# VHH binders against IgGFc-binding protein (FCGBP), part 9

Target 1, 184 residues: IgGFc-binding protein (FCGBP), of Homo sapiens (Human) (q9y6r7r2070to2253)
Amino acid sequence: AECQAWGDPHYVTLDGHRFNFQGTCEYLLSAPCHGPPLGAENFTVTVANEHRGSQAVSYTRSVTLQIYNHSLTLSARWPRKLQVDGVFVTLPFQLDSLLHAHLSGADVVVTTTSGLSLAFDGDSFVRLRVPAAYAGSLCGLCGNYNQDPADDLKAVGGKPAGWQVGGAQGCGECVSKPCPSPCT

## First folded at step 4 (VHH)

Design p20 (from n02a, 23 letters changed; framework vhh_8h63_2)
Fold by ESMFold2-Fast, scan of step 4:
Structure p20 (fold): chain B 184 residues (1-184), chain A 117 residues (1-117)
Amino acid sequence: as target 1 above (184 residues)
Amino acid sequence: ELQLVESGGGLVQAGGSLTVSCAASGFTFDYYAMGWSRQAPGKERELVAGISSGGDTYYADTVKGRFTISRDNAKNTLYLQMNSLKPEDTAMYYCARDFYEGSYDYWGQGTQVTVSG
């Protein structure tokens, strides 16, 4: 199933629910809530948003994938490039035969051997494809992947659902109030 | 370390009153808008009340005139005073942090309110 974020930004969850969200901080896009299913990869995908001229809407500034103890960042500030642990790499890129990143048109596409895929066009369109093995195990803006789109944006099982991550350092301009303190 | 812990729920007779509280920790409480949502069995979660960092309040039509949301920034505590309770108010009540302009990012574990009639 595929989760999308595009434009100013519009979201489509893994279960097909559609919504808009204009936050300017860093948010959890998708991650296993209580660890991955047996045999599946653990990962975290976050998106950082900002205003671009207009204060009425936000845009995707960057998307980050944390996987295999590495951090991979795609950003509108460096279209068609990939940072791995804060260092630019040459595309195509391969990490120990587990993960491969390459250019596809405007997109930088990151794929894993298990079928997890993240793509960003360097401007406004993020696509996350998650294997069926993760069904029911995920949290974040992309929903819980339980095949019921009506409950994707609710707190899962009464547990705290954290959309914002990274505190003030993960925020663009936070109008009218400070961002949360960073977690150190 | 970010926590929202609700308390004060219980069983109350129709027409009665109850106050639920939410103790917040791990963030600068007075900088955030806060809210209360509820979920009854078989129903969607509903935002019933919100309060901005500046003290402006919002109420859902279902509770307007009966419920009062308030905050004590010195104690990092959010309150919901519920008057003239009805059986329809029976639900799990959740404290929520509004990170930015109606985008709620954290919810507590909830506290059960049961109204008998």
Scores: ipSAE 0.000, ipTM 0.089, lowest interface PAE 18.6, mean pLDDT 73

Design p21 (framework vhh_3k1k_2)
Fold by ESMFold2-Fast, scan of step 4:
Structure p21 (fold): chain B 184 residues (1-184), chain A 118 residues (1-118)
Amino acid sequence: as target 1 above (184 residues)
Amino acid sequence: QVQLVESGGALVQPGGSLRLSCAASGFTFDYYAMRWYRQAPGKEREWVAGISSSGGDTSYEDSVKGRFTISRDDARNTVYLQMNSLKPEDTAVYYCARDFYEGSYDYWGQGTQVTVSS
C-alpha cells in the first residue's frame, strides 16, 4: 500500500484516506506503534516541513528513514542526493544487501529487501510503500494500515499536529516562533 | 470571526451535474488551502477535494476523480466544487473547510445537502 504527501502538503494514508495539514515542524509519517510484526523490520519515517514565502502553507523540507540502525535523509535543499548517517553517498547505493537507493527521474528511491520503499523528488512529493505484513501495526500521518479507510482520521484524531516529533530544531528554518513542545 | 457558507445543494437525477459554492469571510482567503468534505447518513465525514492557496495544486478522493473539479475565485473569497456524472452514492451533506494549520482551529461550514435519486 502507498502513502503520499505532496504540494502544500496533501496526504493520502496507507488505507486511502485523504487529508491536508499545514504544519511546519517535524512529524511522524509512519512507524510501528508497538513494535514490528514478527519477522518484519523495525523502521521510523519522519517528515520535516517548512514555509516557502507564505505563513499559511508548508512544503516538505526533508524526509528521514531510520532502519537497520542507520538514518537516511532526503532533503529539498539537496535534490537527487542521499545522506546516510549525516554523510552524502554516491548513488546508486547498497547497504549490506538489505537496502538499495537509486535515482529514478527526479526521485531518489530507497528500497529494502522486505519491500519497504521511500521516494522523494527533492521538492515536495514523498511516497512511502509499506508491505502488507505491517497491516494494523502502524502509527503516524500515514494512518494505522488496518485496511479500513474510515478509521484513518481517527488515528490522526483530526489533529495532525499530535504527530509532531522533535522540538524547535524540527520546525522550518523561517519560522520566527518556536514550535510547541511535542505532544504525547 | 471566520465564516464559511455553503450553497448549491439540490435533488438531481443520476448522471446530473451540480456546482457547489462556499463563501468565506473573516480571514485572508488567498493565504489558505481549502477543502470539501461530505457525510452520508450513518457514515464518517470523508474528504472529497482540496485546493492549495495559489490554486496551482488540486487533489481528489479516488471515487470522484474525473467527475468533480475544485476551483477558487480569490477576488470573491469563494471555493467551488463542480460535480458531474453524479451517482446515488454521492448523496451526502457537503461541507467546506479551511485547511488545517498548526495551532489553528478547524473551521467548517453548515453544509449543503446533495441528493442523487431517480
Scores: ipSAE 0.000, ipTM 0.102, lowest interface PAE 16.9, mean pLDDT 71

Design p23 (from n02a with A33S S35N S103E; framework vhh_enristomig)
Fold by ESMFold2-Fast, scan of step 4:
Structure p23 (fold): chain B 184 residues (1-184), chain A 117 residues (1-117)
Amino acid sequence: as target 1 above (184 residues)
Amino acid sequence: EVQLLESGGGEVQPGGSLRLSCAASGFTFDYYSINWYRQAPGKQREWVSTISSGGDTNYAESVKGRFTISRDNAKNTLYLQMSSLRAEDTAVYYCARDFYEGEYDYWGQGTLVTVKP
């Protein structure tokens, strides 16, 4: 199943629910909320959004994958590049044969041997593919992956802003200014 | 690769009208909100209007009710219909696909609008 975020931004959850959300902070895109299923990797994907001149809409600034005790960041500020633990790496990149990253057109694509995949075009289009083993165990903007789109986002009262993480420092428009809570 | 090209500016009398166009290339136009900004000589750039990928519009208070933003996704073109023009509207008008908050990495050369009696 694939979760997508594109443009200003439009979201499609793992269960196919479609919605728009104009928050400017950092948000949980997907993670196992009560621990991963037996035998599955633990991971966290967050997305940081920002305004680009206009206050009417937001755009994806960066996407971060935390897995295997490492942090991998893709950003619109450095298209076609990847940071691992805060350091730029040469693509293609491999981490202990468990994870590899490579360029595919405009996209930087990160894949794991378990089938988890994250792609970002360095501008607007994020794609997250999650193996079926995680069905029913996930939280975040990508939904719970239980094959019922009607209950996506349910845990936060149906409000995407409820998935904010990182506090004020996670808010693109607030990092150099006092940020009143919430930064949505 | 991203390119924006403004046109349609000119000289007009107070109360007159002009329609500006912005031709976009090098990106998936219909995925993005696109903005109009303006800059008068010696002044800071000022946001004028935004249209979202879904067609929702927003306007600066100084132009609300006088300017109309629209888009034609099939032609990758953004428009700004300006009416009831005032001397204060004299500026170079830019369309912008902003790269970062407050930054304008994808500016065109702009199109000059002069309102003179």
Scores: ipSAE 0.000, ipTM 0.252, lowest interface PAE 12.3, mean pLDDT 74

Design p24 (from n02a with Y31W S52T S103D; framework vhh_enristomig)
Fold by ESMFold2-Fast, scan of step 4:
Order: C-alpha cells, then sequence, then structure tokens
Structure p24 (fold): chain B 184 residues (1-184), chain A 117 residues (1-117)
C-alpha cells in the first residue's frame, strides 16, 4: 500500500482516503502507534512543510526517515541528495545490506530489505510504501492502515494538524520571497 | 525550466475590465497552487490572488468582489478576470508558482495594466 503527498499538498492515505492539508509545521507521516508488529522493524517518517511565497498553501520541505538508529533526510533544499545522520552521502548508498538509497529519475528512493520504501522528487511528491505486516498498527497523516478509509484521521478528530510533532520554530517557515515576515 | 508567460494587460478607464492570462509549462500544472502578484511603480510587489490545485480561491482584501481567479488545467493556463478597475490597480501583474529562494523562473515576466482617469 502506498501513501502519497504531492503539490500544495494533496494526501492519499494507505487506505485510500484523500484530503488536503496546508499546515507549515513538522508532522508525523507514519509510524507504529504502539510499537511495531512482532518481527517488523520500528520506524518513524516525518514531513516538514513550509510556505513558498504564497501563504495560501504549504509544500513539503523535507521528509525524514528514522530507522535502524539512523536518520535519513530528503529535502527540496538539496534535490537529488540524501543526508544520513546530518551528513551528505554519495548515491547509490547502502547501509549494512539493510537499506539502499539511489536515484530514480527526479526521485531519491530509499528502500529497506523488509519492503519499506520512501521516495521524494526534491520538489513536492512524497511516496511511502509500507509492508502489509504493518496493517492496523500505524499512526500519522498516512492513516492507520486498517483498510477502512473513513477512520484514517479518527485518532486526531479528523484534523491532520493533530499529527504535529517537532519544534515550533519549524512552523510557518518561509523559504522564498515574497514572505516578508515570519509565516507564523 | 518552469516557464510562466503573462498576457492580456493594457490601458483602460476607471470602471473598465481586463482579463489576464498566464501560460505555464515545465511542471505538472494541475498539482500546484498558482498566484497573481502585482507591483505598482515605486512600490513593493504585493499578493493579489491564489487558486489552489483543487480550485479553492483566496483574494487580497483590496480586490475582493472585483477580481476573479480561475484556471484551465487542460490548457495549463491561469486567468485573472478584473472588473471595476481603479487607478490604484495600475501595476505590472505577475503570475507565480511558489518557489525557493533564487528560483526566478517561478515568476513570469509580467503584463502591464494601466488604469487612467
Amino acid sequence: as target 1 above (184 residues)
Amino acid sequence: EVQLLESGGGEVQPGGSLRLSCAASGFTFDWYAISWYRQAPGKQREWVSTITSGGDTNYAESVKGRFTISRDNAKNTLYLQMSSLRAEDTAVYYCARDFYEGDYDYWGQGTLVTVKP
């Protein structure tokens, strides 16, 4: 099952629920709510959003995958590049045969041997593929993965902003003009 | 590679109307919000209107009820229908896809609108 975010941004959850959300903070995209299913890897994916000129919509600034005690960040500020634990790596990249990262067209694609996959085009399009073993165990903007799209945002009362994480300094960040003042 | 090309500007009398167009290429047009901005002589560039990829519209207070933003995704074209024009609407009008610092290609070249008494 694939969860997507694109453009200004549109979201499609792992269960196929479609929604739009204009938040400018950091949000939980997907993670096991109460620990991973037996035998599955633990992980956390977060997205940081920002204004780009217009304050009417937000865009994905970066997406971060926390897995295997490492942090992998893809960002619109460094298209076609990957940071691992804050350091740029040469693509293709391999981590102890557990995780591979490579370029595929405009995308940087990170895949694990367990079947987890994260891709970002360096502009707006995020794709997260999660193995079926996680069905029913997930939280975040990508939904609970229980095959009922009607309850994907139930944990936060139907409000995507309820998945906000991270520091307040990330909220309302403006990267490009014409944002003359902080977008808070 | 993002290209935006404005057209439709001209000279009108107060109370007149104009329709501006912005032809877009080099990106997936229907995925993005696109905005109109304007810059009057000697003034800062100001936001006028935005239309989201889903068709939701937002307007600056000074143009509400007088301007209508719309888009045609099949033609990759953004429009601004301006009515009841005032002398203070005189400006170069720019089409913009939201952009990162230094990405000037996300702005169009502009089209001049002059409202003369």
Scores: ipSAE 0.159, ipTM 0.558, lowest interface PAE 5.0, mean pLDDT 80

Design p25 (framework vhh_enristomig)
Fold by ESMFold2-Fast, scan of step 4:
Structure p25 (fold): chain B 184 residues (1-184), chain A 118 residues (1-118)
Amino acid sequence: as target 1 above (184 residues)
Amino acid sequence: EVQLLESGGGEVQPGGSLRLSCAASGFTFDYYAISWYRQAPGKQREWVSTISSGGDTNYAESVKGRFTISRDNAKNTLYLQMSSLRAEDTAVYYCARDFYEESGYDYWGQGTLVTVKP
């Protein structure tokens, strides 16, 4: 199953629910809600959004994968490059035979041996592929991965802004209207 | 290779109307919000209007009620219908996919000049 975010931005959850959302904070894209399933890796994927020129819409500035006690960041500010723990690495990159990253066309693609895959085109298009082992255990903008698109945003009352992460930084970056909860 | 080509500018008298067009190529047009900006002689570029991929529109206060932004996704074309033009609307008008300034002009068009003079 694949979750996508693209453009200004459009989202398609792992269960196929489609929605648009114009937040400018950092948001949880996907992570296990209450720990990973038995035998599965723990991970967190977040997206940070920003305005580009106009105030009317947002775009994905960066996507970060936290896994194996490392932080891997892809950003529109450095297309075709990867930061690991804040340091640029040479592609293709390999981490302990558990994860590799490589260029594929415009995309930087990060893949784990378990089949988790994250791709970013350095502009706006994020693709997250999550193994079936995580079905029903996930939270975030990508939904709960339970084969039912109708309940993908129920944990936050149907409001994507409820997946905002980070502290005070996130609240200062809400779009030109009152911030959604937890922002004012 | 993002390309944006503006057309439709020209000279017009105060109170007149013009329709600007922007033809886009090199990206999936219907995924993105597209904006109009303008730059008057000796001034900074200013935002005029944005239309989202879903058709939601936003306008600068100075043009609201006089300008209408629209798009035709089948033709990869953005439009700006301008009415009740004023001398202060004189500027080069640019079509832009939202952008980082560090990216240069590959997300901007060459611009089309609108001159409002009696």
Scores: ipSAE 0.161, ipTM 0.556, lowest interface PAE 4.7, mean pLDDT 80

Design p26 (from n02a with S52N F99Y S103E; framework vhh_enristomig)
Fold by ESMFold2-Fast, scan of step 4:
Structure p26 (fold): chain B 184 residues (1-184), chain A 117 residues (1-117)
Amino acid sequence: as target 1 above (184 residues)
Amino acid sequence: EVQLLESGGGEVQPGGSLRLSCAASGFTFDYYAISWYRQAPGKQREWVSTINSGGDTNYAESVKGRFTISRDNAKNTLYLQMSSLRAEDTAVYYCARDYYEGEYDYWGQGTLVTVKP
């Protein structure tokens, strides 16, 4: 199943629920809520959003995958590049036999031996593909992956803003001025 | 390659109307918010209006009620219908996929609008 975030931004969850959300903070896109299923790798994917020129809409600034005790960041501020633990790497990139990253058209694509993959076009389109082994175990903007779209945003009152992470540093507006309360 | 090409500028009298067009190529047009910006002689560029991929619109206070932004996703084209034009609307008008200031701009070449008596 694939979760998508694109444009200004639109979201399609792993269960096919569609919604729009104009938050400017950092949000949990997907992670196991109560630990991963037996035999599956633990991971966390977060997205950081920002305003660009227009204050009417937000865009994906960066997406970060934490897996295998490493942090991988893709950003609109460095298209076609990948940071691993805060350091730019040369593409294609290989981390042992566990993970590789390569360019595919405009996208930087990260694939893992667990079957998880993440792609970002360096502008606004994020694609997260999650193996069926994780079905029913996930939280975040991508939903719980249980084939019922009605409960996908249920962590905090059913609202996308409830998936906010990373306090003041997680809000796009915090870059030039204090983070609003709540950071939204 | 992302390309944006503006057209429709020209000379008009105060109170007149013009429609600007922006033809987009090199990306999936209907996925993105697209904005109009303008730059008056000797001034910095300023935001004018945005339309998101769902058709929701926003406007700078100075143009609200006078300008209408719209899009035709089948033609990959953005429009700005300008009415009740004023001398202070004289500027080069640019369409842009929204960008962070100081980053790659995704700008067109611009189209000049001159409001002269």
Scores: ipSAE 0.000, ipTM 0.263, lowest interface PAE 12.3, mean pLDDT 74

Design p27 (from n02a with D30S S53T D56S; framework vhh_enristomig)
Fold by ESMFold2-Fast, scan of step 4:
Structure p27 (fold): chain B 184 residues (1-184), chain A 117 residues (1-117)
Amino acid sequence: as target 1 above (184 residues)
Amino acid sequence: EVQLLESGGGEVQPGGSLRLSCAASGFTFSYYAISWYRQAPGKQREWVSTISTGGSTNYAESVKGRFTISRDNAKNTLYLQMSSLRAEDTAVYYCARDFYEGSYDYWGQGTLVTVKP
C-alpha cells in the first residue's frame, strides 16, 4: 500500500482516502501509534510544508525518516541529495545491511530491509510504501492502514492539522504566531 | 528546463475584458498548482490568483468577482479571464510555478496589460 502527497499538496492515505491540506508546519506523515507490531521495526516519517510565493497553497519542503536511531532528510532545497544525521552523503548510500538510498529518475528513494520505502522527487511528490505487517497500527496523515478509508482522520477529529509536530519553529509561516495545537 | 509563455495582453478601456493564456512545458503541468502574479510600474510584484491541481481557485481581494482563473491539463495551459478592468489593473502579468518564497526560476516572460481611460 502506498501513501502519496503531491502538488499543493494532495494526500492519498494507505487506505485510499483522498484529501487536501494547506498547512505550513511540520506534520506526522506516518508512525506506529502504540508501538510497532511484533517483530516489526519502529519508524517515524514527518513532512514539513511551506508557501512558495503564493500564500493560497502550500508545498512539501522536506520529508524526514527516523529509523534505526538515524535521521534521513530529503528536501526541495537540495534536490537529488540526502542528509543522514544532518550530513550530506554520496548516493547510492547504505547503512549497514538495514537501509539503502539511491537515485531513481528525479526521485531519491530510501528502502529498508523491512520493506519500508520512501521517495521524494525534490519538488513536491512524496511516496511512502509501508509493509502489510503494519496494518492497523499506524497514525498520521497517511491514516491508520486498517482497510477502511472512512476513519483515517478520526484520531484528530477530521482535522489534518492535528498531526502537527514540533513547535512554531517547525512552521514556515507560523514562526511569528503559535502553530495550531494538535488535537488532544 | 521549465518554460512558461504568457500571451493575450494588450490595451483595453476601463470596463473592458481580456483573456490571458500561459502555455507550460518542461514539467508535468497537472501535478502543480499554478499562479498568476502581476507587477505594475514602480511597485512590487503581487499575487493575483492560484488554481490547484483539483481545480480549486483562490483570488486576491482586489480581483475577486472580476477575474476567473482556469486550466486545461490536456493542453498544459493556464488561463485568466479578466473583466471589469480598472486603471489599477495595468501591469505585466506573469504565470508562475514557484519553487520557494522569493524564488523566480519558474516564471514566464510576462504579458503587458494596459487599461487606458
Scores: ipSAE 0.000, ipTM 0.246, lowest interface PAE 13.6, mean pLDDT 76

Design p29 (from n02a with T50S N58Y S103D; framework vhh_enristomig)
Fold by ESMFold2-Fast, scan of step 4:
Structure p29 (fold): chain B 184 residues (1-184), chain A 117 residues (1-117)
Amino acid sequence: as target 1 above (184 residues)
Amino acid sequence: EVQLLESGGGEVQPGGSLRLSCAASGFTFDYYAISWYRQAPGKQREWVSSISSGGDTYYAESVKGRFTISRDNAKNTLYLQMSSLRAEDTAVYYCARDFYEGDYDYWGQGTLVTVKP
């Protein structure tokens, strides 16, 4: 199943639920809520959003995948590039036999041997594909992956802002209102 | 290759109306929020209005109740209906997709609006 975020931004969860959300902090896109299923890898995907020009809407600034004790970051600030643990790497990139990253058109695509895939076009379009083994175990903006789109946001009271995992110091929480410019 | 082409500017008397258009090409128009900005002589560019891809509208305090933003996704066109125009609305009006500060690939060439007393 695929979760998508694009534009200003629009979301489609792993269960196919569609919604829009204008937060400017860092949000949990997907991660196992109570640990991964038996035999599956643990991971966390977060998105950091920002205002671009207008303060009325937000856009994806960066997406980060934490897996295999490494942090991989894709950003609109460095299109067609990948940071691994804060250091730019040459594409194509391979981490042991577990993870590969390469360019595909405008996208930087990160894939794992377990079937997890993350792509970002360096502008606004994020695609996350998660193996079926994770069905029912996930939390975040991409939903719980239980094949029922109606309950994807129930864990946070139906509010995407409930998945906030970061923000700027002195900004306050982004739950009730957009954070000021320091949250970008 | 993102292109934005503004039109519809001109001279108008205080209290008058104008409708601006912005024709977009080179990207999937209906995926993005599109915004209007303006720049008066000697001043910084300021945000005027935005419309999300879903049709939600947002306005700067100085134009609320006087300006209406709209879009036609079938024509890849953004509009700004301006009413009750004031001398302070005199500026070059720019259409913009999302952009980084100083990135001109996401701006049009602008259209001049002059409100003459």
Scores: ipSAE 0.011, ipTM 0.370, lowest interface PAE 9.1, mean pLDDT 77

Design p30 (from n02a with F99I S103D; framework vhh_enristomig)
Fold by ESMFold2-Fast, scan of step 4:
Formats: C-alpha cells, structure tokens, sequence
Structure p30 (fold): chain B 184 residues (1-184), chain A 117 residues (1-117)
C-alpha cells in the first residue's frame, strides 16, 4: 500500500482516505504504534512542513526516515540529495545490505530489505510504501493500515495536528519559541 | 518546465477595475496554491493574494475588499479581479507557484498595471 503527500499538501492514507492539512510543524507520517509486528523492522517517518511565500498554505520541507539506528533526510532545500545522519552521501548509496538509496527521475528513492520504500521529488511529492506485514500496526498521518479509513486520522481531539512531534523546534514559524499545537 | 504567463494589465483611472489572468503550464495546476505578487518601481516585491488548491483565499491588508482572487482548474488559469484601484496599486503584477523566501527565480514576465488620473 502507498501513502502519498503532495502540493499544498494533499494526503492519501495507506487505506486510501484523502484529506488536506495545512500544519507548519513536524508531524508523524508513519510508525508502528506499539512496536513492529514480530520479525518486522521498527521505523519512524516524519514530515516537516513550512510556508513558501504565502502564509495561507504549507508545503513539505523535508521527510525523515529513522531506521536501523540511522536518520535519513530528504529535503526541498537540497533536491536530488540525501543526508544520512546529518551528512550528504553519494548516490547510489548502500547501508550494510539493509538499505539502498538511488535517483529515479526527479525522485530520491530509499528502499529497505524489509520492503519499506520512501521517495521524495525534492519539491512536494512524498510517497511511502509499507509492506503488508505492517497491516493494522501503524500510526500517523498515513493511517493505521487496517482497511478501515474511518479511524486513520484519529489523533488528540480527532485532528491531524495531533500527530505533531519534536515540540517547538519542529515548527516552521515558531522555531525560536514554544508553539501551541498546532503551530498555526 | 514550469511556466506562468500573466496578462490583462493596462492603464486605468483611479476607482477603475481590471481583471488579470495567469496561464499555467508544466505542473499539475490543481494540486498547488498559487499567488499574486506585485512590484512597484524601486520597491520590494509584495505579496497580494493566495488561493489554495481547494479554493480558500487570503489577501494582503492593503487589497482586502477591493481584489478577488479566483481559479479555473479546467483551464489551468488564475485570475485577479481588481476594483476601486488607487495610484499605489501601480506595479508589475506577477503570479507564482510556491516561492521560497529568498528564491529569486520567477516564472512570469509580469503584467503592468498603471493607475493614473
């Protein structure tokens, strides 16, 4: 199943539910809620959003995958490049046979041996593919992957903003001071 | 290649009206918010209005109640209806799809609006 975010931004969950959300902080896109299924790797994907020119809408600034005790970041600030643990790497990139990253058209694509795949075009389009083994175990903006979209956006108060992570430092407009949730 | 082409500018008397158009190509128009900006000679570029992909609108305080932004997704076209024009509205008007603060690349050549008595 694939979860997508694009434009100003639009989201499609792993269960196919569509919604729009204009938050400017860092948000949990997907991670196992209560640990991964037996035999599956643990991971966390977060997206950081920002304003671009206009304050009326937000866009994806960066997407970060945390897996195998490493942090991999793709950003609109450096299209077609990948940071691993805060340093730029040469593409194509391999990490211990566990993870491969390469260029595919405009996208930087990261794939893992677990079957997880993350792609970002360096502008606005994020694609996250999650193996069927994770069905029913996930939380975040991409939903719980249980084939029931009604519960996919359940957060504090029922709002997507409830998936905010990182505190004030994750908010595009509130970096220097604490932000209320959401940071808008 | 992302391209935005502005049109509809001209000379008008104070209190008059003009409609600007912006024809877009090279991207999926209905996925993005798009904005109008303006730049008067010798002054910094100023944000005027934004319309989201879903049709939500926002305006600079100086143009609220006088300008209306709209879009036609079937035609990949953005509009700015300007009324009650003032001398200080004289500027080159630009449309933009997402611009980072400090990004100096601009898609359009702009369209000149001159308000003269």
Amino acid sequence: as target 1 above (184 residues)
Amino acid sequence: EVQLLESGGGEVQPGGSLRLSCAASGFTFDYYAISWYRQAPGKQREWVSTISSGGDTNYAESVKGRFTISRDNAKNTLYLQMSSLRAEDTAVYYCARDIYEGDYDYWGQGTLVTVKP
Scores: ipSAE 0.034, ipTM 0.470, lowest interface PAE 6.4, mean pLDDT 78

Design p31 (framework vhh_enristomig)
Fold by ESMFold2-Fast, scan of step 4:
Structure p31 (fold): chain B 184 residues (1-184), chain A 120 residues (1-120)
Amino acid sequence: as target 1 above (184 residues)
Amino acid sequence: EVQLLESGGGEVQPGGSLRLSCAASGFTFDYYAISWYRQAPGKQREWVSTISSGGDTNYAESVKGRFTISRDNAKNTLYLQMSSLRAEDTAVYYCARDFYDEYSGYFDYWGQGTLVTVKP
């Protein structure tokens, strides 16, 4: 199944629930809530959002995948580049045959051997593909992946801001006008 | 390369109406919120209105109820319908796709602007 975030930003969960959310902090996009299924990889994907002029909407600034004790970051501030543990790497990149990253048009695409895939176009479009083995085990903005779109935000009372990580310090830059509630 | 081209400006009497257009190219228009800003001579740039990719609209208090922002994603075009125009609305109107820039703050791609003059 695929979870998407794009533009200002629009979200489509792994179960197909659609919503808009204008938070400017860092949020959990997807991770196993109670540990991964047997034989599946453990991972965490977070997105950091920001304003880009108008304070009326936010955009994805960066997306980070934590897997295999490594941190991989894609950002609108360095399109078509990848940081691994805070250091830029040459694409295509591979990590011990477990993970491969390469350019595909505007996208930087990260894939794992088991089929987890993360892509970012360096501007606003994030795509996360998660193998069926994770069904029912996930938390975050991408939902719980249990085939029922109605409960995708239930864990946070229907409020996407409840998936904020890193406290208020994880908020994007707030300039001129006060940030929306999630960034205070 | 991202390009925004404004048109539709002109001279109008107080209380009149005018429709501005902004033709966009070089990016996937329907993924982005697009904004109207304006700048009168000797004044700072002022935000006027934003429309999200899904059609949600926001307006500056000074234009609320008089201006309507809309978009046509099939034509990659943004519109600003202005009614009940006042002398204070006289400005160059700019179409913008927002962007973070460390040197100038948050400004992405700006159009060339279109002049609106409300003259008594």
Scores: ipSAE 0.012, ipTM 0.408, lowest interface PAE 8.1, mean pLDDT 79

Design q01 (from n04 with S27F I28T T50D; framework vhh_enristomig)
Fold by ESMFold2-Fast, scan of step 4:
Formats: structure tokens, C-alpha cells, sequence
Structure q01 (fold): chain B 184 residues (1-184), chain A 119 residues (1-119)
């Protein structure tokens, strides 16, 4: 299954649920909620959003994958480049034969041997593919991957703002209205 | 079916040159990134060079300045021009296309062509 975020931004969860969300903070896109399934890799994917010329909509600024005790960051500020643990690397890149990163058109694509894949076009389009082994174990904006779209945002009463993991500054900047206060 | 077929390998002396070819069939060659890999006896397979569908080229540090990758989309053929060959370039060379595009992972390999650099 694939989760997508694009444009101003539009989301499609791993279960196919579609929604729009205009937050400008850092959000959990996907991670195992209660630890990974037996034999599966633990990981965390976060997305940081920003305004670009318009205060009415947000765009993806960067996406970060934490896996194998490493942090990999892709950003609209450095298209076609990858940072590993805060240092730029030469593409194509390999990490202990467990993870490969390369260029595909405009995209930087990161793929693990377990089948997890993350792609970002350096502008606004993020794609995350997650192996079926994670079904039912995930949290975040990409949903819980239990093949039921109706409950993808259930942990937050149906509100994407509940997956904010950084940059809380107040309801008007970091989360969509209506505003619970304080925003966390 | 996707097929990749390498040719052009052989024996050369140090400092010599060889041109490898990879004939592709069964897919729309022009829209794929294609790579060269090699495997020396007793060693792991290593990436040598790639060329994207847009023509951007990349090289492993060990071959940079000595090898040139190119493609001919009209002939569905990938090339590797090897110059200033060294004993450590002795290996079976493989043509491959692997990776992830927007919709599918792909992983296709040729059968390989042997290059031997004899002192």
C-alpha cells in the first residue's frame, strides 16, 4: 500500500481515505504505534510543512525517515539531494546493504530491503509505500493500515492535527481550525 | 518479457580499452535508468555506473575519468566505454535496471560479460 501527500497538501492514506490538511508544523506521517510486528523494522516518517507565498495553504518542506538508528532527510530546500544524519551524501547511496537511495526523474527514492519505500520530488509530492506486514500496526497521517478507511484518523477523533510532533505555536499557525487550546 | 544481454567482454592488457554493450528488449528502454555492475572473483557485486532516462550519468569513484556510460535509445542499447584498464577491473560486468518508479519496483539483470585484464 501507498500513502500520498501532494500540493497544498492533499493526502491519501494507506487505506485509501482522502483528506486535505493545512497545518504548518511537523507531523507524524507514519510509524508503528505499539512497536513493529515481529520480524519487521521499526521506523518513523515525519513531514514538516510550510507556507509558500500564501497563508491559506501549506506545502511539504521536508520529509524525514528514521530507520536503522539513522535519520534521512529530503527537502524542497535541496531538491535531488539527501542528508543522512545531517550530512549530505552522494547519490546513489547504500547503507549496510539494508537501504538504498537514488534519483528517479525529479524524485529522490529511498528503499529498504524489507520493502519500505519513500519518495519525494523536492517540491511537494511525497509517496510512502509500506509492506503488508505492518497492516493494523501504524499510526499517523497515513492511517493505521487496517483496510478500513473510516478509522484512519480515529486516534484523534478524526482530526489530523492530533499527529503534530513538533513546532506547536498556537492553533492559527500549526493546526487547522477549530482550535483546541493549548495546541500540542 | 524483459531481457538484457551484455556483450563486448574479453581479454586486454593493462592500459587497454574495451567497449561493452547491453541490448535491451521487452520494455520501453528510453524511459528507464540503466546501470552497470561488476563482480570480481571472491568479492561482492559492486555498482560501476548508471545513466538516467534523461541522460544524467553517475560513476563509482574507482572508475571515474576512465569509463564512460552512454545510451542509444533508437537501438535500445546501453554502452560502457572502458579505457586505461587495470588488473583490478577484472570482473564479470552486468547490465541492470533496478529501483523504484512512481508505481512499481523493478529489478532486471543481464547474464554478464567477462572482462579480464592480463598483465
Amino acid sequence: as target 1 above (184 residues)
Amino acid sequence: EVQLLESGGGEVQPGGSLRLSCAASGFTFSIYAISWYRQAPGKQREWVSDITSGGETNYAESVKGRFTISRDNAKNTLYLQMSSLRAEDTAVYYCATEGYDFWEAYDYWGQGTLVTVKP
Scores: ipSAE 0.000, ipTM 0.089, lowest interface PAE 19.0, mean pLDDT 72

